# Ledger of designs, part 16: miniprotein binders against Peroxisomal membrane associated protein 20 (pmp20)

Target 1, 156 residues: Peroxisomal membrane associated protein 20 (pmp20), of Schizosaccharomyces pombe (o14313)
Amino acid sequence: MVAVGSTLPKVTLWENKPEEVVEFPSQGKFIIVGVPGAFTPPCSSQVPGYIANEKQFAAKGISGIYVVAVNDVFVTKAWKKSFDGGEQSGVHFVADWNGEFTKAFDAGFDASGLLGPLRSKRYAAVVENGKVVKVFIENEVTDVDISSADKVLSSL
Key: E = the ipSAE of ESMFold2; O = the ipSAE of OpenDDE; V2 = 0.75 times the mean of E and O plus 0.25 times the DockQ between their complexes.

## First folded at step 15 (miniprotein)

Design X5 (from X1 with R44Y; at its last look DockQ between E and O 0.97; V2 from the best seeds 0.80)
Fold by OpenDDE base, look of step 15:
Structure X5 (fold): chain B 156 residues (1-156), chain A 95 residues (1-95)
Amino acid sequence: as target 1 above (156 residues)
Amino acid sequence: MRIYIEVEITDPKTGEVYVYFFNVDSPERLEELLKELMRFIKKYGVDKIEVRVRADDPEKARELAELIVRIFKELGFTNIRVEIRGNEIRVTAEL
C-alpha cells in the first residue's frame, strides 16, 4: 500500500525521450496518477478528466499532474498525444519503464495475465513538499472511481 | 455494492493529517484493507485513526460501522467513537 506521510521515492523517471529525465517537484502541491497501462481502456477513461480539469486543479493549488505508467517513454508520449488536447496539456505523462518508482511507491501488482509482470495499481496521490498527503487507491485496477479527476478534485 | 472509505491518520509527532481514500466492494475487502492499514500505521506509531464510511444503503452502513468497530477492538483500540450521519459513518479510534 502506498504510504501516506512518506517521502516520494527518489528514482529516475522519464518523459518524452529516453534521455529526458523528469523529477517530481520538491516543493509545492502536485498529483501523481498511477495507471496500469497506457492505451488500456480503463486508463484511457480516467486520464481525460485530469486533462479537462487541469485548470481547476491549478486553481486549487496543484502545480502539476503526473500520470505514471510502467511503460516505455515512447508509449507514454504517444498516449499523451492520443488524447484530445493531450499534447497541448500540461499534464505530464511519465514513463516508469523499469517499474522502479512503482515498486518503491508500493503500488505495483502482477499483471502477467494481461499487461506484464509488473504494472501500477490505479491510484492518485496528492503530494505536498515531497510528502504524500492523500492517496486514492482503487479496489480493482479496472475500477475508475475514487482515483478519477472529479473525485480527487472534490477532495481538495 | 460500493463502499467508500476515508481514513484519516494523524502523525503523532507532527500533528499532520494524512488521508487514504478507498473503495471496496465487500465487507470482507474492507476488513482486509483495514487490517493492512493498521499494520502499516502501527509501524509509524499512529495512535489515532478516523474512518469514514459511505454506503449506498444506510443499513449496510451500520453493519459496516459495526465491523469497523470490531476490527478496531481486535487491533487494540480502546477508545472508539461512532457517529452516524445519514449514510455516512465516522468511526474514530484512539490507542
Scores: ipSAE 0.753, ipTM 0.906, lowest interface PAE 0.4, mean pLDDT 91
Fold by ESMFold2, look of step 15:
Structure X5 (fold): chain B 156 residues (1-156), chain A 95 residues (1-95)
Amino acid sequence: as target 1 above (156 residues)
Amino acid sequence: MRIYIEVEITDPKTGEVYVYFFNVDSPERLEELLKELMRFIKKYGVDKIEVRVRADDPEKARELAELIVRIFKELGFTNIRVEIRGNEIRVTAEL
């Protein structure tokens, strides 16, 4: 289980293109949204809320939103572009292609029946000054409920 | 059935507050979740816990409150206090 009060794993992540590494901020307050897979219907129903509420999250002191999927960077980039307003959005679509971040964050599950051997559970995490202070974990990976943008925003 | 759970943990060394948010679909799943979570929490040296649960109705809230108290007793928690307000439960306990 993802441990509140812990620091984030120091694992390489990518955004936009294969040579571009993403680093989480060491200071401030930001959100990680873990998703089972890019382009899947539940994940595609969840993400628009985060894009639409960027300013509302910023008003609550959120400096960034990082959507993390166990997919390669070509997939996550294309997925971002598929959303209305996605290309102009400041939301980061982050590739954890080898699943190492998801595994180290203790947020993985075996999706061999549909998506592949390692995928991310559906969760949201609020990180403040490098520490995990809130975690929202869905009971079912297909549920978009407590980890939705409006539920996370209301907790802030 | 939808059961919403908030678990608030205060770090005894720093006073910092951390929160888990879960949903589950059965009392059995709630029991599994709480047992797993309490094992993690005990490992971190936490000595005070607050659990807030929202059930579908007041009858379910009473049933879940009894379940939570039993789980906390089995896991060695003391000073267990329960407040039930409609479909909402607040349980505090000490290790």
Scores: ipSAE 0.731, ipTM 0.898, lowest interface PAE 1.1, mean pLDDT 90
ESMFold2 (binder alone), look of step 15: mean pLDDT 78; pTM 0.737

Design X6 (from X1 with K43R R44Q; at its last look DockQ between E and O 0.97; V2 from the best seeds 0.82)
Fold by OpenDDE base, look of step 15:
Structure X6 (fold): chain B 156 residues (1-156), chain A 95 residues (1-95)
Amino acid sequence: as target 1 above (156 residues)
Amino acid sequence: MRIYIEVEITDPKTGEVYVYFFNVDSPERLEELLKELMRFIKRQGVDKIEVRVRADDPEKARELAELIVRIFKELGFTNIRVEIRGNEIRVTAEL
C-alpha cells in the first residue's frame, strides 16, 4: 500500500521521448494520477477531468498534475494527444515504462489477464514538498470514483 | 453498496496529518481493507487515527460502525470513540 507521509521514490521517469527524463518537483504541491493503462476505457474516462480542471487545481495551489502509467513514452505521448485539449494541457503524461516507480510506490498489480504483468493501480496522490500527504486508492482498477478529478479537487 | 473511507493519520513525530481515501463495495471488503491498513499503520508507529466512513445506505451506518469498532478492538486500539451522523460514521482511536 502506498504510504502516506513517505517521501516519493526517486525513480527515473520519462515524458515525450525516451531520452527525456522527468522529475517530480521537490517542493510545492502537485498531484500524481496513477492509471492502469493508456487508452484503456476507465483511464480515458478519468483523465479528462484533470485536463478540464487544471486551472481549478492550480487555483488550489497544485503546481502540476502527473498522470503516470506503466506504458512507454510513445504510448503516453500519443494518449495525451488523444484527448481534447490534451496536447495543449499542462497535465503531464509520464511513462513508467519499466514499472519501477509503480513498484517503488507500492501501487502495482498483476494485470497479466489484460494489460501485462505489471500495471499501476488506479489512484491519485497529493504530494507536498516531496511527501505523500493524501492518497486516493480505488477499490478496483476499473473504478473511477474517489480518484476522479472532481473528488480529488473537492478534497483540497 | 458503496462505502467511502477516509483515514486520517497523525505523524507522532511531526504532528503532520496524512489522509487515505478508499472506497469499497462491501462490509467484508471494508474489514479486509481496514485490517490491512491498520497493520500497515502500526508498523509506521502511528498512535492516533481517525476514520470517517460514509455509506450510500444510511441504514447500514450502525452496522458499519459496529464493524469498525470491532476491528479496532481486535487490532488493539484503545479510547475508541464513535460518532454517527446520518450516513457518516466517525471513529477515533488510539494505539
Scores: ipSAE 0.764, ipTM 0.904, lowest interface PAE 0.4, mean pLDDT 92
Fold by ESMFold2, look of step 15:
Structure X6 (fold): chain B 156 residues (1-156), chain A 95 residues (1-95)
Amino acid sequence: as target 1 above (156 residues)
Amino acid sequence: MRIYIEVEITDPKTGEVYVYFFNVDSPERLEELLKELMRFIKRQGVDKIEVRVRADDPEKARELAELIVRIFKELGFTNIRVEIRGNEIRVTAEL
């Protein structure tokens, strides 16, 4: 399982276009939201809450929100644009196209029945000064409950 | 049935506080989760732990408190303290 107190995996991730690498902050607080897949109904019901609450997260000291999916960057970019306000949002839609981050973060599950051999569990993680300080892990990957924006925000 | 669990861990070297948040739908799933997590925590050298649980009602909270204490004893935790406030449980323990 995802280890609190650990540093993030040193694995390349992308956003917006194939040559654009994600740089996680080394200082301060930010949030990672792991999702089973872009465009799926549960993931698409969860993300609007993070977009709508960007200012409230910032007021709690959150410098960024990173939605990570085991999809390629063309998919994650299109997914961001599909939300009302998505294109203008500062929320990062991050591609873990080969699942290396998800595997190294111990957040994967076998989705071979529908999505592919490796997908991300549904979780949220608060990272502070390069270390994982809070982790919210859903009982079922199809459920949006403790990893919702409202629940994570309430913990801050 | 909804069971919300918070597991608070203090790093013995730095005093830094880390928290897991889970939800589970049954006492059986709670037992599986806690056993897996506590074995993982023991390998990390953690010697003090606090578990907070929210149940649907006070009767379920009392039943879950008994389960948590049993699990902690099986895993070798000592100095186990339990506080119940309505549907909320707080258990602290040491290795």
Scores: ipSAE 0.781, ipTM 0.906, lowest interface PAE 0.9, mean pLDDT 90
ESMFold2 (binder alone), look of step 15: mean pLDDT 78; pTM 0.738

## First folded at step 16 (miniprotein)

Design W2 (at its last look DockQ between E and O 0.88; V2 from the best seeds 0.00; counts 0 for: pTM E .700 < .8, other shape alone 13.052 > 2.5)
Fold by OpenDDE base, look of step 16:
Structure W2 (fold): chain B 156 residues (1-156), chain A 114 residues (1-114)
Amino acid sequence: as target 1 above (156 residues)
Amino acid sequence: MRIYIEVEITDPKTGEVYVYFFNVDSPERLEELLKELMQRIKKRGVDKITVIVRADDPEKARELAELIVRIFKELGFTNIRVEIRGNEIVVLAELGSDPEELIRKAEELVRKAE
């Protein structure tokens, strides 16, 4: 279970290219959206809401949205492009291909039955100045409810 | 049944408030979740916790309230406050009050909401 009040783990993450390291902001307010896997149906149901409401989140002081998946950068990049408006969106699609962030964030689960030995639980987290201040964790990884963009947005 | 849980945690050092949001589909899952969460919170030295529980079925609110009180008693917490907000029953569990009184109040609130 992701720990609120904790400082974000400092783990290397990637976006777009294997050589391109992405870092979370050390200051300000942003959202991390953890998903079990790119191109999986529930995840593909959840993410469009964040893309569509990017401006609304910004209006509430969210400086960025980061979708994090235990996938390689080729998959996450392609996944971003697969959404309507996804390529043009400022929403980040971040590859945690070794699952180090997911483990450090205590959001991992064994998905060996479908996706592999380590994947992320479905969650949303609001981070402020490097600390996790709100966490929305789904009961089941296939559920898209409290971690949906609408629910998270309404809580801000 | 869908149960929504908000757990507000006050950092004992800084006074900052952090919030967990959960959803569960059964009282049994709620119990498991709360017990696990509270154990972790206790280890962090947190002594002030507010739990807000919303049930989408008002008829089950009483049972849910009683369950929550029992869980907190088992965990060594005694302050539980129950409130009704609109059409939802919200159980506010604050660490530090008499559980028996809270159960009585919860039952009364449920009766008034019917």
Scores: ipSAE 0.779, ipTM 0.912, lowest interface PAE 0.4, mean pLDDT 89
Fold by ESMFold2, look of step 16:
Structure W2 (fold): chain B 156 residues (1-156), chain A 114 residues (1-114)
Amino acid sequence: as target 1 above (156 residues)
Amino acid sequence: MRIYIEVEITDPKTGEVYVYFFNVDSPERLEELLKELMQRIKKRGVDKITVIVRADDPEKARELAELIVRIFKELGFTNIRVEIRGNEIVVLAELGSDPEELIRKAEELVRKAE
């Protein structure tokens, strides 16, 4: 499972287009939201809460929200655009196309029955000054409960 | 059944507090989760832990308190304090060096939680 108190894996991630690399802040507080897959119904029910609450997260000192999926960047970009207000949102939709970040973050599970060999469990992580300080891990990958935007926001 | 768990661990060198949040659907799943997590954090030298568990039902909270105390005793924790506030259980534990004190303290906590 994701280790609290640890630093993030040094693994390349992408957003928007293949040449655009994600760089996580080294200072301040931000959120990583791990999801099993773009366009799936549970993930698509979770993300609107983060988009709708981004100003409330900012008021709590959150500098950014990074939704990470084991998908390529063309999929994550299209997924962002599919939401009301998604294109204008400051929420990052991040591609971990080969699952390397997810594996190194100890957040993977075998989804071979439906989605593919390695996918992300559903979790949220609060990162402060480069360290993981809070982690919310769902019991089932299909559940949206403790990792929802309102639950994470209420903990801040 | 839905059980919510917060596990706060304190870095022994800096005093910084880090938190896990979980949900599980049974006492058996809670036991598996706590045993796995505690083994991982004991390897890191963590010896002071707070576990907060919320059940939907006050009667279930008493059963879970007994389970949590048993788990911590098996893992070598001493100086265990338990408070039950309706459907919420707060367990404070420190890893000790005296197994006999652990056993005596755990038995008292279970008795008081009933």
Scores: ipSAE 0.740, ipTM 0.896, lowest interface PAE 0.9, mean pLDDT 84
ESMFold2 (binder alone), look of step 16: mean pLDDT 82; pTM 0.727

Design Y1 (from V3 with V46L; at its last look DockQ between E and O 0.98; V2 from the best seeds 0.81)
Fold by OpenDDE base, look of step 16:
Structure Y1 (fold): chain B 156 residues (1-156), chain A 95 residues (1-95)
Amino acid sequence: as target 1 above (156 residues)
Amino acid sequence: MRIYIEVEITDPKTGEVYVYFFNVDSPERLEELLKELMQRIKKRGLDKIEVRVRADDPEKARELAELIVRIFKELGFTNIRVEIRGNEIRVTAEL
């Protein structure tokens, strides 16, 4: 279970290209959206809400939204582009291809039955000045409820 | 059954408030989740906890409240207070 009040783990993450390292902001308020896997149906139902409401999140002081998946950068980049308005969106699609962040964030599960030995649980996390202040964790990875953009937005 | 859980935790050193949001589909899952969470909270030295639970079945509110109280007692929490309003349960406790 992701620990509220903890600082984000210092793990390398990537976006767009294998050589392009992405870092979470050390200051300000942002959201991490953990998803089990790119192009999986439940994940593809969750993410559009964050893309569509990016401006509304910004209006509530959210400086960025980071979708994190245990996938490689090619997959996460392609996944971003697969959404309507996704390529133009400021929402980050972050590749945790070694699952190091997911493991360190205590959000991993064994998905060997479908996706592989390590994938992310479905969650949303609000981070403020490097600390996790709110966490929304789904009961089942296939559930898209409390971690949906609408519910997270309403909690801000 | 759908049960929504909010857990507010206060850091006694900083006064910062952190919040967990969960959903579960059974009282058994609720118990497992709360036990794990409360154990971790205890280990971290966090002292004030407020748990808000909303069930889709109001008839189960009392049962859920009793379950939560039992968990808190078993884990050594003190000053346990319970408020039930319809399908909403509020339990506060201190370590």
Scores: ipSAE 0.810, ipTM 0.917, lowest interface PAE 0.4, mean pLDDT 92
Fold by ESMFold2, look of step 16:
Structure Y1 (fold): chain B 156 residues (1-156), chain A 95 residues (1-95)
Amino acid sequence: as target 1 above (156 residues)
Amino acid sequence: MRIYIEVEITDPKTGEVYVYFFNVDSPERLEELLKELMQRIKKRGLDKIEVRVRADDPEKARELAELIVRIFKELGFTNIRVEIRGNEIRVTAEL
């Protein structure tokens, strides 16, 4: 399971284009939202809450929100655009196509039932100055409950 | 049935507080979760733990409190204190 008090894995991640890498901030407070897969119904029900609450998160000092999926960058980019307001949103849709971040963050599960061998569990993590300070872990990957935007926002 | 758990862990060197938030669907899943987490906490030398649980009702809360205490004892935690207020439980322990 994801370890609180630890620093983030130093693993390459992508956004928007295959040649565009993403770096998490080393300072400040931000959120990682791990999801089992782009375009799946539970993930697609969760993400609008983060988009809709961008200003509320910013008011709590959140410098960014990073939705991480074990998908390629073409999928995550298309997924972002599929949401109302998604293209204009500051929420990052991050591709972990090889699953290396998810494995290193100890957040993987075997999704061979429908999605493939490795996918991310559903979680949210609050990162402060490079350290994981809060983690919200769903009991079932199909649940959108404790990792919802509203629940995470209420903890800040 | 949903059991909401908050596990607060204090780093003895810095005093920094870290928090896990979980939901589980059974006492058996709670036991599995806490055993895994407590073993990892022991390996890291973190020494002060507070488990807060919200149950459906006061009877369930008492049952879960007994379970948490047994888990802490089994794993060698000491100075175990329990507070039950309605459907809410707080259990604190030390290595």
Scores: ipSAE 0.692, ipTM 0.877, lowest interface PAE 1.3, mean pLDDT 89
ESMFold2 (binder alone), look of step 16: mean pLDDT 76; pTM 0.722

Design Y2 (from V3 with A93V; at its last look DockQ between E and O 0.96; V2 from the best seeds 0.85)
Fold by OpenDDE base, look of step 16:
Structure Y2 (fold): chain B 156 residues (1-156), chain A 95 residues (1-95)
Amino acid sequence: as target 1 above (156 residues)
Amino acid sequence: MRIYIEVEITDPKTGEVYVYFFNVDSPERLEELLKELMQRIKKRGVDKIEVRVRADDPEKARELAELIVRIFKELGFTNIRVEIRGNEIRVTVEL
C-alpha cells in the first residue's frame, strides 16, 4: 500500500525518450496517476479525464499531472499521442520501465496473468512539497472510480 | 456493494494530516484493508486516526461500524469513538 506522509522515492524515471530523465517537483503540489498499463481499456478510460480537466486542476494549485506506468518510453509516448488532445496536453506520461518507482512506492502487483510480473495498481496521489498527502487506491485494478479525475478534483 | 473509506492520519510531529481514500466491494475486504493499514500506522507511531466509511444504507453502516470497532480493539486500541450518521460512519482512535 502506498504510504501517505512519506517522501517520494528517488528513482530514475523517463519520458518521451530513453535518454530523457524526468524528475518530480521537489516543491509545489502535483498529482501522480498510477495505471496498470498503457493502452489497456480501463486505463484509457481514466486518463482522458485528467487531460480534459488539466486547467481545472491547475486552478486548484496543481502544477502538474504525471501518469506513471510500468511501460517503456516508446509505449507511454505513443499512448499520450493516442488521446484526443493528448499530444498537446501538459499531462506527463512517465515510463517506469523497470518498475522501480512502482515497487518503491508500494503500488505494485503481480500481473503475470495478463501484463507481466510487475505492474502498477490503479491509484492517484496528491504530492505536496515532496510528500504524499492524499492517496486514492482502487479496490481492483480494473476499477476506475475513486482514482478518476472527477473524484480527485472534487477532493482538492 | 460499494463501500467508500477515508482514513485520516495525523503526523504526531508536524500535525500534518494525510488521507487515504479506498473503495471496497465487501465487508471482508474492508477488514483486510483496515488490518493491513492499521498495522502499518501503528508502527509509525501515529497517535490519532479517523476512519470515515460510507455505506449504502444505515443498517449496513451500523454493521460496518461494529466491524471497524472490533478491528481496532483486536489491534489493541482502546480509545475509540464512534459516530453514526445515516450511512456515514466515523470512527476515531486516539493513542
Scores: ipSAE 0.820, ipTM 0.919, lowest interface PAE 0.4, mean pLDDT 92
Fold by ESMFold2, look of step 16:
Structure Y2 (fold): chain B 156 residues (1-156), chain A 95 residues (1-95)
Amino acid sequence: as target 1 above (156 residues)
Amino acid sequence: MRIYIEVEITDPKTGEVYVYFFNVDSPERLEELLKELMQRIKKRGVDKIEVRVRADDPEKARELAELIVRIFKELGFTNIRVEIRGNEIRVTVEL
């Protein structure tokens, strides 16, 4: 499982375009939201809460919100655009196309029966100055409960 | 059934506080979760562990408290303090 007190894996991630690399900030406080897959109904019910609460997260010192999915960058870009206000949102939709980040973060599960060989479990992580300080891990990948925007925001 | 769990850890060198938040649907899943987590935490060295659990009712809370204490003892933790208030449990371990 994702370890509190740990640093983040040094793994390349993408956003918007195949050539556009995303790196997590080394300082400050931000949120990673791991999801099993773009466009799935549970993931699509969770993300609007993060978009709608961007100002409230910023007021708590959150400099960025990074939604990470084991999908390619064309999928994550299209997914962001599918939400009301998604194109204008500061929320990052991040592609972990080969699952390397998810595996290194110890957040993967075998979804061979439905989605593919490796997908991300559903979690949220608060990262402060490069260290994981809080982790919210769902019991079931289809649940949006402890990792919802409201629950994460209330912890801050 | 939903069992909400917060596991708070204090780092012995820095005094920094880290928190896990979980939900599970059964006592069996709670046991599996705590065994895995406590073994990892035990190896890293910690000053204090506080486990906060919310159950459905006070009777379930008492049953879960007994389970949590058993798990801590089986894993070799000492100085275990237990507090039960209604459907909420707080188990504290100082190392």
Scores: ipSAE 0.794, ipTM 0.910, lowest interface PAE 0.7, mean pLDDT 89
ESMFold2 (binder alone), look of step 16: mean pLDDT 78; pTM 0.739

Design Y4 (from V3 with K43E D47K; at its last look DockQ between E and O 0.98; V2 from the best seeds 0.85)
Fold by ESMFold2, look of step 16:
Structure Y4 (fold): chain B 156 residues (1-156), chain A 95 residues (1-95)
Amino acid sequence: as target 1 above (156 residues)
Amino acid sequence: MRIYIEVEITDPKTGEVYVYFFNVDSPERLEELLKELMQRIKERGVKKIEVRVRADDPEKARELAELIVRIFKELGFTNIRVEIRGNEIRVTAEL
């Protein structure tokens, strides 16, 4: 499982286009939201809460929200665009196409029955000054409960 | 059945506080989770831990408190203190 107190894996991630690399802030507070897959119904029900609450998160000192999926960058870009307000949103839709970040973050599961050989469990992590200070881990990958925007926001 | 768990640990070198938040659907799943998590915490040299649990009702809370105490004893924790308020449990322990 994702280890609190740890630093983030030094693994390349992408957003928007194949040449654009994501760099997580080294200072301040931000959120990583790990999801099993773009366009799936549970993930698509969870993400609007983070988009809608960007101001509330910012008021709590959150400088960025990074939704990470084991999908390629073309999929994650299209997924962001599919949400109401998605194109205008500051929420990052991050591609972990080879699952290496997810593996190194100890957040993977075998989704061979539906989604493919490796996908991310559903979690949220609050990162402060490069360290994981809080982590919210769902019992089931299909659950949107402890990792919802409202639950994470209420903990801040 | 819903069981909400918060596990707060303090880094022994820096005093920094970290928190896990979980939900589980059974006492068996809670036991698996705590055993896995406590082993990792022990390997990091953590000496003090606080676990907060919210159960469905006060009877379930008492049952879960007894389970948590048994798990902590098996794993070598000492100074185990339990507070129950309605459906909420607070357990603190040391290694």
Scores: ipSAE 0.809, ipTM 0.910, lowest interface PAE 0.7, mean pLDDT 91
Fold by OpenDDE base, look of step 16:
Structure Y4 (fold): chain B 156 residues (1-156), chain A 95 residues (1-95)
Amino acid sequence: as target 1 above (156 residues)
Amino acid sequence: MRIYIEVEITDPKTGEVYVYFFNVDSPERLEELLKELMQRIKERGVKKIEVRVRADDPEKARELAELIVRIFKELGFTNIRVEIRGNEIRVTAEL
């Protein structure tokens, strides 16, 4: 279970290209959206809400939204493009291809029955100045409820 | 059945408030979740917590409240206060 009040783990993450490292902001307020896997149906139902409400999140002081999946950068990049308005969106699609962030964030589960030995639970996290201040963790990875963009937005 | 859980934690050093949001589909899952969470909170040295639980069935609010109180007592929490308003249960406790 992700620990609120904790500092984000310092783990290398990637976006767009294998050589392109992405870092979370050290200051300000942003959201991490953990998803079990790119192109999976529940994840594909969750993410559009964040893309659609990007401006509303910004209006509430959210400087960025980071979708994190245990997938490679090719998959996460393609996944971003698969959404309507996804390519133009400022929402980050981040590849945790070794699952190091997911493990360090205590958000991992064994998905060997479908996706592989390590995938992310479905969650949303609000981070402020490098600390996790709010966490929304779904009961089941297939559930898209409290970690939805609408519910997270309403909590801000 | 859908149960929504909010757990507010006050950092004992800074006074900052952090919040967990959960959903569960049964009282049994609620118990498992709370036991695990509260144990971890205790280990972190948190002294004050507030738990808010909302059930889709208001008739189960009392049962859920009793469950939460039992869990808190078992874990050694003190000064347990319970407020039930319709389908919303608020429990505050100290360690």
Scores: ipSAE 0.811, ipTM 0.915, lowest interface PAE 0.4, mean pLDDT 92
ESMFold2 (binder alone), look of step 16: mean pLDDT 79; pTM 0.750

